# VHH binders against Apical endosomal glycoprotein (Mamdc4), part 31

Target 1, 160 residues: Apical endosomal glycoprotein (Mamdc4), of Rattus norvegicus (Rat) (q63191r268to427)
Amino acid sequence: SHHMATDFETGLGPWTQLEGWTRNFSAGSMVSPAWPHRDHSRNSAYGFFLVSVAKPGTTAVLYSPEFQGSVSYNCSFTFYYYLHGSEANQFQLFVQAQGLNTTQPPVLLRSRHGELGTAWVRDRVNIQSAHPFRILLAGETGPGGFVGLDDLIMSNHCIL
Below, E stands for the ipSAE of ESMFold2; O stands for the ipSAE of OpenDDE; V2 stands for 0.75 times the mean of E and O plus 0.25 times the DockQ between their complexes.

## First folded at step 20 (VHH; framework vhh_7n9e_1)

Design f6 (from o2 with N32A F108L; at its last look DockQ between E and O 0.55; V2 from the best seeds 0.00; counts 0 for: pae E 2.5 > 2)
Fold by ESMFold2, look of step 20:
Structure f6 (fold): chain B 160 residues (1-160), chain A 121 residues (1-121)
Amino acid sequence: as target 1 above (160 residues)
Amino acid sequence: DVQLVESGGGLVQAGGSLRLSCAASGFTFSDAWMYWGRQAPGKGREWVSFISRSGTYTAYASSVKGRFTISRDNAKNTLYLQMNNLKPEDTALYYCAKYTEGSWTYELDSWGQGTQVTVSS
C-alpha cells in the first residue's frame, strides 16, 4: 500500500505537462519580487517547485497519470500552491474521467484566484470516481505574477 | 441572472458542418471556463468539450475529438462550437454551460434551452 508523492526535486515524477509549467528553484530566479523565495518540499531556496511560464492570459496545464476508478474508496489528493504578484492569477483543479467513450464532464473541485501572499498554501481534495480518471491542474498567470505547485501527494487509495 | 442562449443548430446531412453559438450575459464571461454538452432523446447528458477562460486550453470527449472545435470570443461574450464531419450519432440537443459554486462543490450549470442538431444519413 503506497502513496504517490511528487516534490519535483528530480523532475515531474508521474505528472505530465501539456505546456506552460516548468520545474525551477528560488535561487535560480530572475529579479522578480513575486518569485517564490523558497520551495515548499525542502523549505529552501534550492528546493524545486513547478512554476507557470505561460505568457499572461494563457493556460498552463499539468495532469496526473490515469488512476483506477473505485466505488469503495476516496482518492485523497493533497497539494501546495502559490499565487502571488497579480490579482489576475488563477488556479483550477479538475478531475477528468478517462476512457475511449467517457461521457462524464470534467469535475471542478477547486478554483482559486488572485493574490494569496508569499506563502505556499496547502489544500486537499477527496476524489470519488467510478471511472478511471486523471487530475488536471490549470494555472493562468496574471501580469507580473506567478502560479506555483509543489508537494503533490496522492493517498494510497489512488490506484494506478 | 445568468443567461446562456444557444443557436446555430439545424438539419444537416452526414459529413456536413455546423457552427453553434452560445451568447452569454449576467456574469463575467471572461472569468469562466465554458463547456458544451449534448443530450440525445431518451439518453443522458454527454460531455462534448470545455475551454479555459482565455480559450488557450481546450479538451474534447473522445467521440468528437478531431471533428469539433470549441472556441470563444471574450469581447463578444460568445462561445462557439465548430462541428465538422457530422455523423448521425451527433444528433442531439446541444447546450452550453459554465461551472458555478454549489452548496457543497462546484457544479456545471446550463441555463439555455439548447439548439437542436439533427444529422441525417
Scores: ipSAE 0.464, ipTM 0.782, lowest interface PAE 2.5, mean pLDDT 80
Fold by OpenDDE, look of step 20:
Structure f6 (fold): chain B 160 residues (1-160), chain A 121 residues (1-121)
Amino acid sequence: as target 1 above (160 residues)
Amino acid sequence: DVQLVESGGGLVQAGGSLRLSCAASGFTFSDAWMYWGRQAPGKGREWVSFISRSGTYTAYASSVKGRFTISRDNAKNTLYLQMNNLKPEDTALYYCAKYTEGSWTYELDSWGQGTQVTVSS
């Protein structure tokens, strides 16, 4: 099946609405022991990922482009995140429906907190929507911590 | 249990200002993203603004952007909504809500009873 996938290896793809995130890699760029040694996409020190560069306690936000889902087929969003080096690390995923008569609040689908180890964590959410929607990925780094994102994958039933 | 109590609503003329407060209890306020919503007569609930746990990130509905300001005092377990340049279309019951991780198909947030804001022309 056809997927819209962003691995950040060549750029941000459609994930260009961001604040506090930056594209980076491990080799020669590690500033903390919490920094991942390898990205997820290429399992490489030279592979790229997104890292929160917001000050500790400050939220980094990343918005998806507007997607169209389906009521007949499940749109899914698969992603990898990295929370290491601080119990104060936080990652949250929101989804907000667009194009409604009344503006809907974002819905919190995932909230992860703390130290999750030295591994990229895979997660997946299902989005069944008759209306367009956007995804909001929020990261907050604790002192000495690292919050990262990689391999943002929309299923073929998510239409850009 | 989660308890949210809104206050500060009232009758105000167009162009006026109000400041709403939401007193939170029953959970660690400083760990929760919060938001304001409103419901006008005969209309569904409308999202107004949300704020991150530390208050460092805020977002607003297009209809209120530039006029409303969401803020929070975690030491006081209180959420605020400063509403300036109010318009008759802002008339609604305003409620604050705590985000809770849930499902796309189910909104699991907790919210208060609301405070009435009425803007006359």
Scores: ipSAE 0.741, ipTM 0.884, lowest interface PAE 0.7, mean pLDDT 92
ESMFold2 (binder alone), look of step 20: mean pLDDT 80; pTM 0.814

Design f7 (from n5 with Y104F; at its last look DockQ between E and O 0.83; V2 from the best seeds 0.71)
Fold by OpenDDE, look of step 20:
Structure f7 (fold): chain B 160 residues (1-160), chain A 121 residues (1-121)
Amino acid sequence: as target 1 above (160 residues)
Amino acid sequence: DVQLVESGGGLVQAGGSLRLSCAASGFTFSDNWMYWGRQAPGKGREWVSFISRSGTYTAYASSVKGRFTISRDNAKNTLYLQMNNLKPEDTALYYCAKYTEGSFTWEFDSWGQGTQVTVSS
């Protein structure tokens, strides 16, 4: 079976519902000393990633397409994020179930803050849902900071 | 310890307005997303609205979209819910809540005792 992986090298893939994020690369595009020198996918200055272009203190949001999980099998989401240049940086991962009789808020699975260095950080969350769900990736850049995303990978048990 | 105290509820006629407040303490309010939920009599708890830490991003349940407005004053550690054009189906106990990282259910989020909103026909 195949899993859905988006490395942003050729586009946004199914991650098309976004506000405050944009595809970019390092070479010739650096706007801040906090900008990564290379992406994660290709480890290249010309490799693409998502960067928050929202004003500092403004939240950028990225929604996944709707996935179908399973109670019996664990869906997992692996992703890479970059938080550098400001202690006010924030990245958060939410999961919101859909199609419920009662509306549920997004559930916060990861919350990261501040200066995490000049490296892409790998993370992975397990998503167990009896209902369809979407992932919400939120980034907020502090002054002089950078918040980025790359290589969003859904496991085989996450059905698009 | 996280403490959330809701207020502003009451009895209002359909079409009326209320403004709920939630006083937060015991955590860094300005670093946390917040949300409102509600529970109507005989029904399960439902999500109403959430807001990012800076207040620059908000979202609403379809049932309240266009009528309710969530906001926050981080300097006052207070969350608000402006409720306009209230309907009888909005009758519920309204909760203010703080997200808890790592739990896969919002039922584990910290919330207050709630404030009762009753909308008459």
Scores: ipSAE 0.794, ipTM 0.899, lowest interface PAE 0.7, mean pLDDT 92
Fold by ESMFold2, look of step 20:
Structure f7 (fold): chain B 160 residues (1-160), chain A 121 residues (1-121)
Amino acid sequence: as target 1 above (160 residues)
Amino acid sequence: DVQLVESGGGLVQAGGSLRLSCAASGFTFSDNWMYWGRQAPGKGREWVSFISRSGTYTAYASSVKGRFTISRDNAKNTLYLQMNNLKPEDTALYYCAKYTEGSFTWEFDSWGQGTQVTVSS
């Protein structure tokens, strides 16, 4: 296995189960004054990122593909996010176990909110699940705000 | 203090319907994703459904999908579960819950006392 990375430069990669997110770039759109001047992966006005286009107060959602479970190894997920232009911006990361009749809820591993300035912020979670699982990324843009994602990186222990 | 108070349970015949309510206080309800869980006699807790802050995104356990509907009224700080076409296997104590960030298991989330639902054959 090797790292799975999605920098959105040529598409959505394996992150195709989405609602309210779209792929865009800084220089090509006049969508919002809170728009990042540069993406993270290329540090460029022409580099691509994933942006929430859901109406303020509605939730954009994005699911990973299903990863195999393991009791011995953590799947490490690194990601970059951007929250600017509104104190009401929100971002959540859940892990949802998959499989027949799974009794456990999606678990909330990260919740971020508000105004974080004009910088992409790095974070990482380690996921240990005995069952197959998916990652859910949710964003909610406040009025006049922007919620973005770039560089979604899964470690070599995250097995499809 | 976080406080969650469920109501609306009761005894119902198979095929019937109930609407559960969860009154929330002690936190900003509209800033939080919420969920329902249930616990059948002699079994562990099971996830039922969750709902985003705004109510615009919902998801369900496969055992209840198509029969149950989660909703919320942020002006009233209230979470709901509409349960239709109830089956004996839906018999359980039903809990509403508030997520705790960074928990790897749901035992550390905030929970109500629950409301009993009993579905007779």
Scores: ipSAE 0.551, ipTM 0.822, lowest interface PAE 1.9, mean pLDDT 81
ESMFold2 (binder alone), look of step 20: mean pLDDT 80; pTM 0.809

Design f8 (from o3 with S103L S110Y; at its last read DockQ between E and O 0.90; V2 from the best seeds 0.80)
Fold by OpenDDE, last read:
Structure f8 (fold): chain B 160 residues (1-160), chain A 121 residues (1-121)
Amino acid sequence: as target 1 above (160 residues)
Amino acid sequence: DVQLVESGGGLVQAGGSLRLSCAASGFTFSDNWMYWGRQAPGKGREWVSFISRSGTYTAYASSVKGRFTISRDNAKNTLYLQMNNLKPEDTALYYCAKYTEGLHTWEFDYWGQGTQVTVSS
């Protein structure tokens, strides 16, 4: 079975609809103590991850490609995020239904705030949608903070 | 307790403008994304616009894009919706909403009582 997995090591993959995010690595790039020393996928200072480069207090947004879920089988999304250096940090995951007759705003599935330590945090959400959908990942750094993403993994039941 | 109180609705002629306000209390307003929805008589509820906690990111339904502007004043715990070039099809009860994490539907988000907007032709 095939599933979409993006570790950012060679590029953005299908996660190309973005603003305020950039692909980077830690070696030689740490500008503050909040920066992670290693990525998650390779546990390397030269491993790549996605980092919010938006001005503190400015929202960075990242959209997935369009997926189709299943009513019978749960599409799931596993991801790793890094929130360090500020209690004002925020990471949120939304699911937005797509289509011509979409009437719903993005639905908030996960919201994380503040200082979560010097570690990549694993999370997983189940996505149930009767319509095609996109995932919206939003990050916002507080002053001196860092918000990062790595290893975005869709389950086999998420159809691209 | 979360409270959302909408105001600013009324009767306006097509092509006119209105500015809606939503006074929020009972939660940390500045930490929450917010959105406007509306429900026309005999129709289902539909989203209109949403805004990030800082107001730096906004999005709009295709039907209102270019005409409506969502904004917020976190110091006043107030959400706004500037509505320009109003059309009869914009006639609806407009709701202010706060997100609730973990739900697969928006129906259980926190909503105000709404403010009525009526656009005459």
Scores: ipSAE 0.888, ipTM 0.936, lowest interface PAE 0.5, mean pLDDT 94
Fold by ESMFold2, look of step 20:
Structure f8 (fold): chain B 160 residues (1-160), chain A 121 residues (1-121)
Amino acid sequence: as target 1 above (160 residues)
Amino acid sequence: DVQLVESGGGLVQAGGSLRLSCAASGFTFSDNWMYWGRQAPGKGREWVSFISRSGTYTAYASSVKGRFTISRDNAKNTLYLQMNNLKPEDTALYYCAKYTEGLHTWEFDYWGQGTQVTVSS
């Protein structure tokens, strides 16, 4: 099987369960200086990324497809995010076990906030779950801010 | 010095309702996702529901969906759980919780002492 990588250039790929996010590109909006001037995957004003379009203070959510359980910590998720234009921007990453008899909450693996400048920021998490799981990505913009995602990459050890 | 104090529990007959409250202090409540969990006698802890920082996104365990509603008042630093159509299986100690980042277990999250809910058949 191959790893799952989503750069949003040809669509949403397997990331089809979302609310408050949309695909866009840098030259497609001139409404704010906080808008990313270039995406990450193509370093282009015409390269695509996801941006939160939920109104400020409203949570935008995105779920991965379901992955098989992974207890070896070999499954990793690499992603790029963009927080600019407001100190109140927020981004969270949870892992949520799926299926019957799960007793744990979604667990919080990353929380990022604030104004991080005009560069896309890379991060990576290792994922452990005894059960099938989904990743939940959540963003909230502050006034005048942007929260973006690009290049969502699951390693080959993460099995659909 | 995170402090979470639950209240509103009690004895209620099946089909009844209760509203739980959780007063939070020692951290910036409005910057945090929060959740409720419960622990029945002789059983492990079980997740019930969580809520986003703003309160605009919520999710529920399947056993309570449609009957329980989580909400929050950020001005009062208070988390709520409205429980309707209660069943004997809902009997448990209910606690609110604040996440600890970066762990694949909830064992080291912050939680209160809990408030007892007892549902008679």
Scores: ipSAE 0.646, ipTM 0.859, lowest interface PAE 1.5, mean pLDDT 82
ESMFold2 (binder alone), look of step 20: mean pLDDT 83; pTM 0.834
OpenDDE, look of step 20: ipSAE 0.835; ipTM 0.910
ESMFold2, look of step 22: ipSAE 0.557; ipTM 0.826
ESMFold2 (binder alone), look of step 22: mean pLDDT 83; pTM 0.835
OpenDDE, look of step 22: ipSAE 0.832; ipTM 0.910
ESMFold2, fold request of step 23: ipSAE 0.591, 0.588, 0.587; ipTM 0.836, 0.838, 0.839
ESMFold2 (binder alone), fold request of step 23: mean pLDDT 82, 83, 82; pTM 0.826, 0.831, 0.824
OpenDDE, fold request of step 23: ipSAE 0.878, 0.849, 0.840; ipTM 0.930, 0.916, 0.912
ESMFold2, last read: ipSAE 0.633, 0.600, 0.600; ipTM 0.856, 0.843, 0.841
ESMFold2 (binder alone), last read: mean pLDDT 82, 82, 82; pTM 0.825, 0.827, 0.830
OpenDDE, last read: ipSAE 0.825, 0.858; ipTM 0.905, 0.920

## First folded at step 21 (VHH; framework vhh_7n9e_1)

Design g1 (from f8 with N32Y Y110S; at its last look DockQ between E and O 0.66; V2 from the best seeds 0.63)
Fold by ESMFold2, look of step 21:
Structure g1 (fold): chain B 160 residues (1-160), chain A 121 residues (1-121)
Amino acid sequence: as target 1 above (160 residues)
Amino acid sequence: DVQLVESGGGLVQAGGSLRLSCAASGFTFSDYWMYWGRQAPGKGREWVSFISRSGTYTAYASSVKGRFTISRDNAKNTLYLQMNNLKPEDTALYYCAKYTEGLHTWEFDSWGQGTQVTVSS
């Protein structure tokens, strides 16, 4: 079965509107105790991931491409995230309806905060939207902390 | 107890401006994304805008983009909506709300009483 996956090893893939996120790897970057020692996709100090490097308190944002709406199937989105080094780290996942005259506000499907250890955490959301939609991934890094993303996987029911 | 109190509505001539405020209490305001919605008489509810926890990211419904500006002051626990170039179709009861994970937008987790905006022309 086909699906859309982004492991950041060669770039952002179809994800756009990047502000405050950067692509990096564990062994060749700025030293910090909270920096991930390994990425998720390759379990390697040299595999790539996204981290929020915006100033503390500034919101980093990333948008998916626009997916078609459907009431027949759920679009399943699996992702890996990393929250370490600060109790003030924040991560949010919204689904935002697209198109003119849309009356629905964005829906908050996941909100994670604080310190979750040194391992990448897997999560999955099921998205059902009658309208075309985009996924918004937002991160805010606390002082001395890191917010990371890797392996953004959309099921084959997520139709571009 | 979560409380959201909207104010600043009123009667205004088309083309005019109003600034709405939403005073928040009973929760840590700076931990939440916030949004404004509105409801005209006899119509369903419509989203207007939302804003990130820090206030550094905002987005707007197409019908108000370029005319309305959402902002927040986390030190005062207050959310704002500056409304410019108002039109009769902006007439509605305006609500602020906080985002809660796992609730759909219209599940009534935390809504204010609203402030009425009436645009004559």
Scores: ipSAE 0.529, ipTM 0.797, lowest interface PAE 2.0, mean pLDDT 78
Fold by OpenDDE, look of step 21:
Structure g1 (fold): chain B 160 residues (1-160), chain A 121 residues (1-121)
Amino acid sequence: as target 1 above (160 residues)
Amino acid sequence: DVQLVESGGGLVQAGGSLRLSCAASGFTFSDYWMYWGRQAPGKGREWVSFISRSGTYTAYASSVKGRFTISRDNAKNTLYLQMNNLKPEDTALYYCAKYTEGLHTWEFDSWGQGTQVTVSS
């Protein structure tokens, strides 16, 4: 098995299929008080995170690489998100499995809306899949708001 | 109660086009990702396309990519599926549905009766 933990400090890692997200940090980049003051990984103004740069009302999407669970254990995905500056902010987590002959539609496992403050919020989902799967992380910023992601961690028994 | 009413199906020759509509009510349409599915005779239900709540992100099954276009009008609470260059293998009952948090299975359901699309050779 191959464990994947991405803190965005040195790059995107395997999370390279993205649209509307940008890797950024706080120091010198804060154009709004709603901007994250620090990342989660290093708790630093110079630490990196992903932030949605999509126009309000536009969906930012991020796809994981393909994962495979084990027979004995379900995969666990831990992640940190940031929703601040607008009640119209939205974050959603989907899982899309690859069937034997066709890809399944994404399944919505987590949906968060609104203003959650200036803190990174920890969340965790369990993923049970008999087939390889990808995680889809979608963000939509409201006017004046920001949606952020950091520390995307798949459990050790999941295979990359 | 969530209500989805599909329409626009019919009989069409191969290579032809149809435009399906899905009228939504009973929920805030603009807050939900939506999708189209279909079920061909003797086959299981399969997904066709999905669209984000704003309509700015779309995805398609490989079998329909390049031929079908999903769109939505949030002001009209309506989901659309433009189907071009239809093939006999596209013959199916077409359903629309919304994404709801809490579904942990890889299956999806429609709350409507579906609309029949039949493509003749």
Scores: ipSAE 0.711, ipTM 0.875, lowest interface PAE 0.8, mean pLDDT 92
ESMFold2 (binder alone), look of step 21: mean pLDDT 82; pTM 0.827

Design g2 (from f1 with S103L; at its last look DockQ between E and O 0.78; V2 from the best seeds 0.00; counts 0 for: pae E 2.1 > 2)
Fold by OpenDDE, look of step 21:
Structure g2 (fold): chain B 160 residues (1-160), chain A 121 residues (1-121)
Amino acid sequence: as target 1 above (160 residues)
Amino acid sequence: DVQLVESGGGLVQAGGSLRLSCAASGFTFSDNWMYWGRQAPGKGREWVSFISRSGTYTAYASSVKGRFTISRDNAKNTLYLQMNNLKPEDTALYYCAKYTEGLWTHEFDSWGQGTQVTVSS
């Protein structure tokens, strides 16, 4: 199987359940020096990414489609995030599995806070689930800050 | 040390309402997402609802959606669960929990001793 990669260049792909995130680019949109100057996928001012436009204290939320892992291989999720302009910025990654008999709350796998500079930061998480699961990407912007997402990549052994 | 103390449980008739509270201490409450879970007799722990740090985002298990409302007062370090139109299948020990980052498990989350909710038919 092919890995699912979403670079937001042509749309949201399967990441259509979102609240508080906006697909945007740098050129012509730089109302603040904290705004991403380029996307990660194309390293371009005209490349697209997701950015939290939520008011401070409001959570932006993005859900993945449902994934299933392989029996032999764990899923991995690689992603790039952008936290700049405020020490109050926050990014969190949750994974919620659908059990057969019980429903579990999302598991917090990553939590990032603060000012990380003008660079896209690469991260990768391993997801060990015997059941279908969804990824939850949450952002909260501090005053004058921006939280961005780009290049969401699920490993080959994860099926949609 | 993280402390979570649930209260507000009790015996109620089907169709009735209860409001649970969770008093948090030992950590910065306003910086943490929180969730409610429950455990019915003879069953495993079940997720009920979670809420973002600011309270602006909430989610619910399908079994309680439309009936339960999670909220929080960060100034009071308190998490709430308003439960309306209660059903016998809602009978369980209800607990609030704080996330622990980094592990694909809830084993290391912090939760209280729980408060018992019993719904009679």
Scores: ipSAE 0.794, ipTM 0.897, lowest interface PAE 0.7, mean pLDDT 93
Fold by ESMFold2, look of step 21:
Structure g2 (fold): chain B 160 residues (1-160), chain A 121 residues (1-121)
Amino acid sequence: as target 1 above (160 residues)
Amino acid sequence: DVQLVESGGGLVQAGGSLRLSCAASGFTFSDNWMYWGRQAPGKGREWVSFISRSGTYTAYASSVKGRFTISRDNAKNTLYLQMNNLKPEDTALYYCAKYTEGLWTHEFDSWGQGTQVTVSS
């Protein structure tokens, strides 16, 4: 079985970025104490992760490739996120139906905010979409804070 | 309670423009992604556009992209939809909505009663 997994060690992989997310690593930072001291995938100051670099209050957005509909196959998406240094940090996960005749709005599956400490937090969503879809990951960094992503893993039931 | 009140609808000739407003209360407007939807008589609801809490990210249904612009004023707790180059196919009840997290349905989202837009040929 092949999983689609992105640990950011060599780039964005199949994910596309509009603006406001960047790949970085802990030891290379010139930023505040809220910066992650270790990534998740390697548990290392030199392992890479995504961080929102948008101005506070500006939305960073990342899209997955398009997947086939998943109602019969239990496609799951596992991800690790980091919210630290500000009570105003925000993270949202949407699933957006795609295709010629889709009329559905994006579905908000996760909304997280505030201060979650210095550890990476694991979460998982099961994708249920009658239509082809994309995952949209949005982050907004509060003043002095960071929003990070690492280890974005689609199960082998998620079909491109 | 969440309250969403749409206004600005009316009758307009094809090719014309309208600006819709949605006044929000009962929740922290600036912390929420918002969206517009529409429903033509006898048809299902159709997504139109959504906007991030800051207003810096927007996306549109293919049927309206390039003609409609979503925006928000967080100081006034108001969501807007500028509709240009209107077509008869845009005739519908337009509503704004607030997301509810964690369900695979929009059934539990909050929405207003809507404002009617009628585009004459």
Scores: ipSAE 0.523, ipTM 0.811, lowest interface PAE 2.1, mean pLDDT 79
ESMFold2 (binder alone), look of step 21: mean pLDDT 81; pTM 0.817

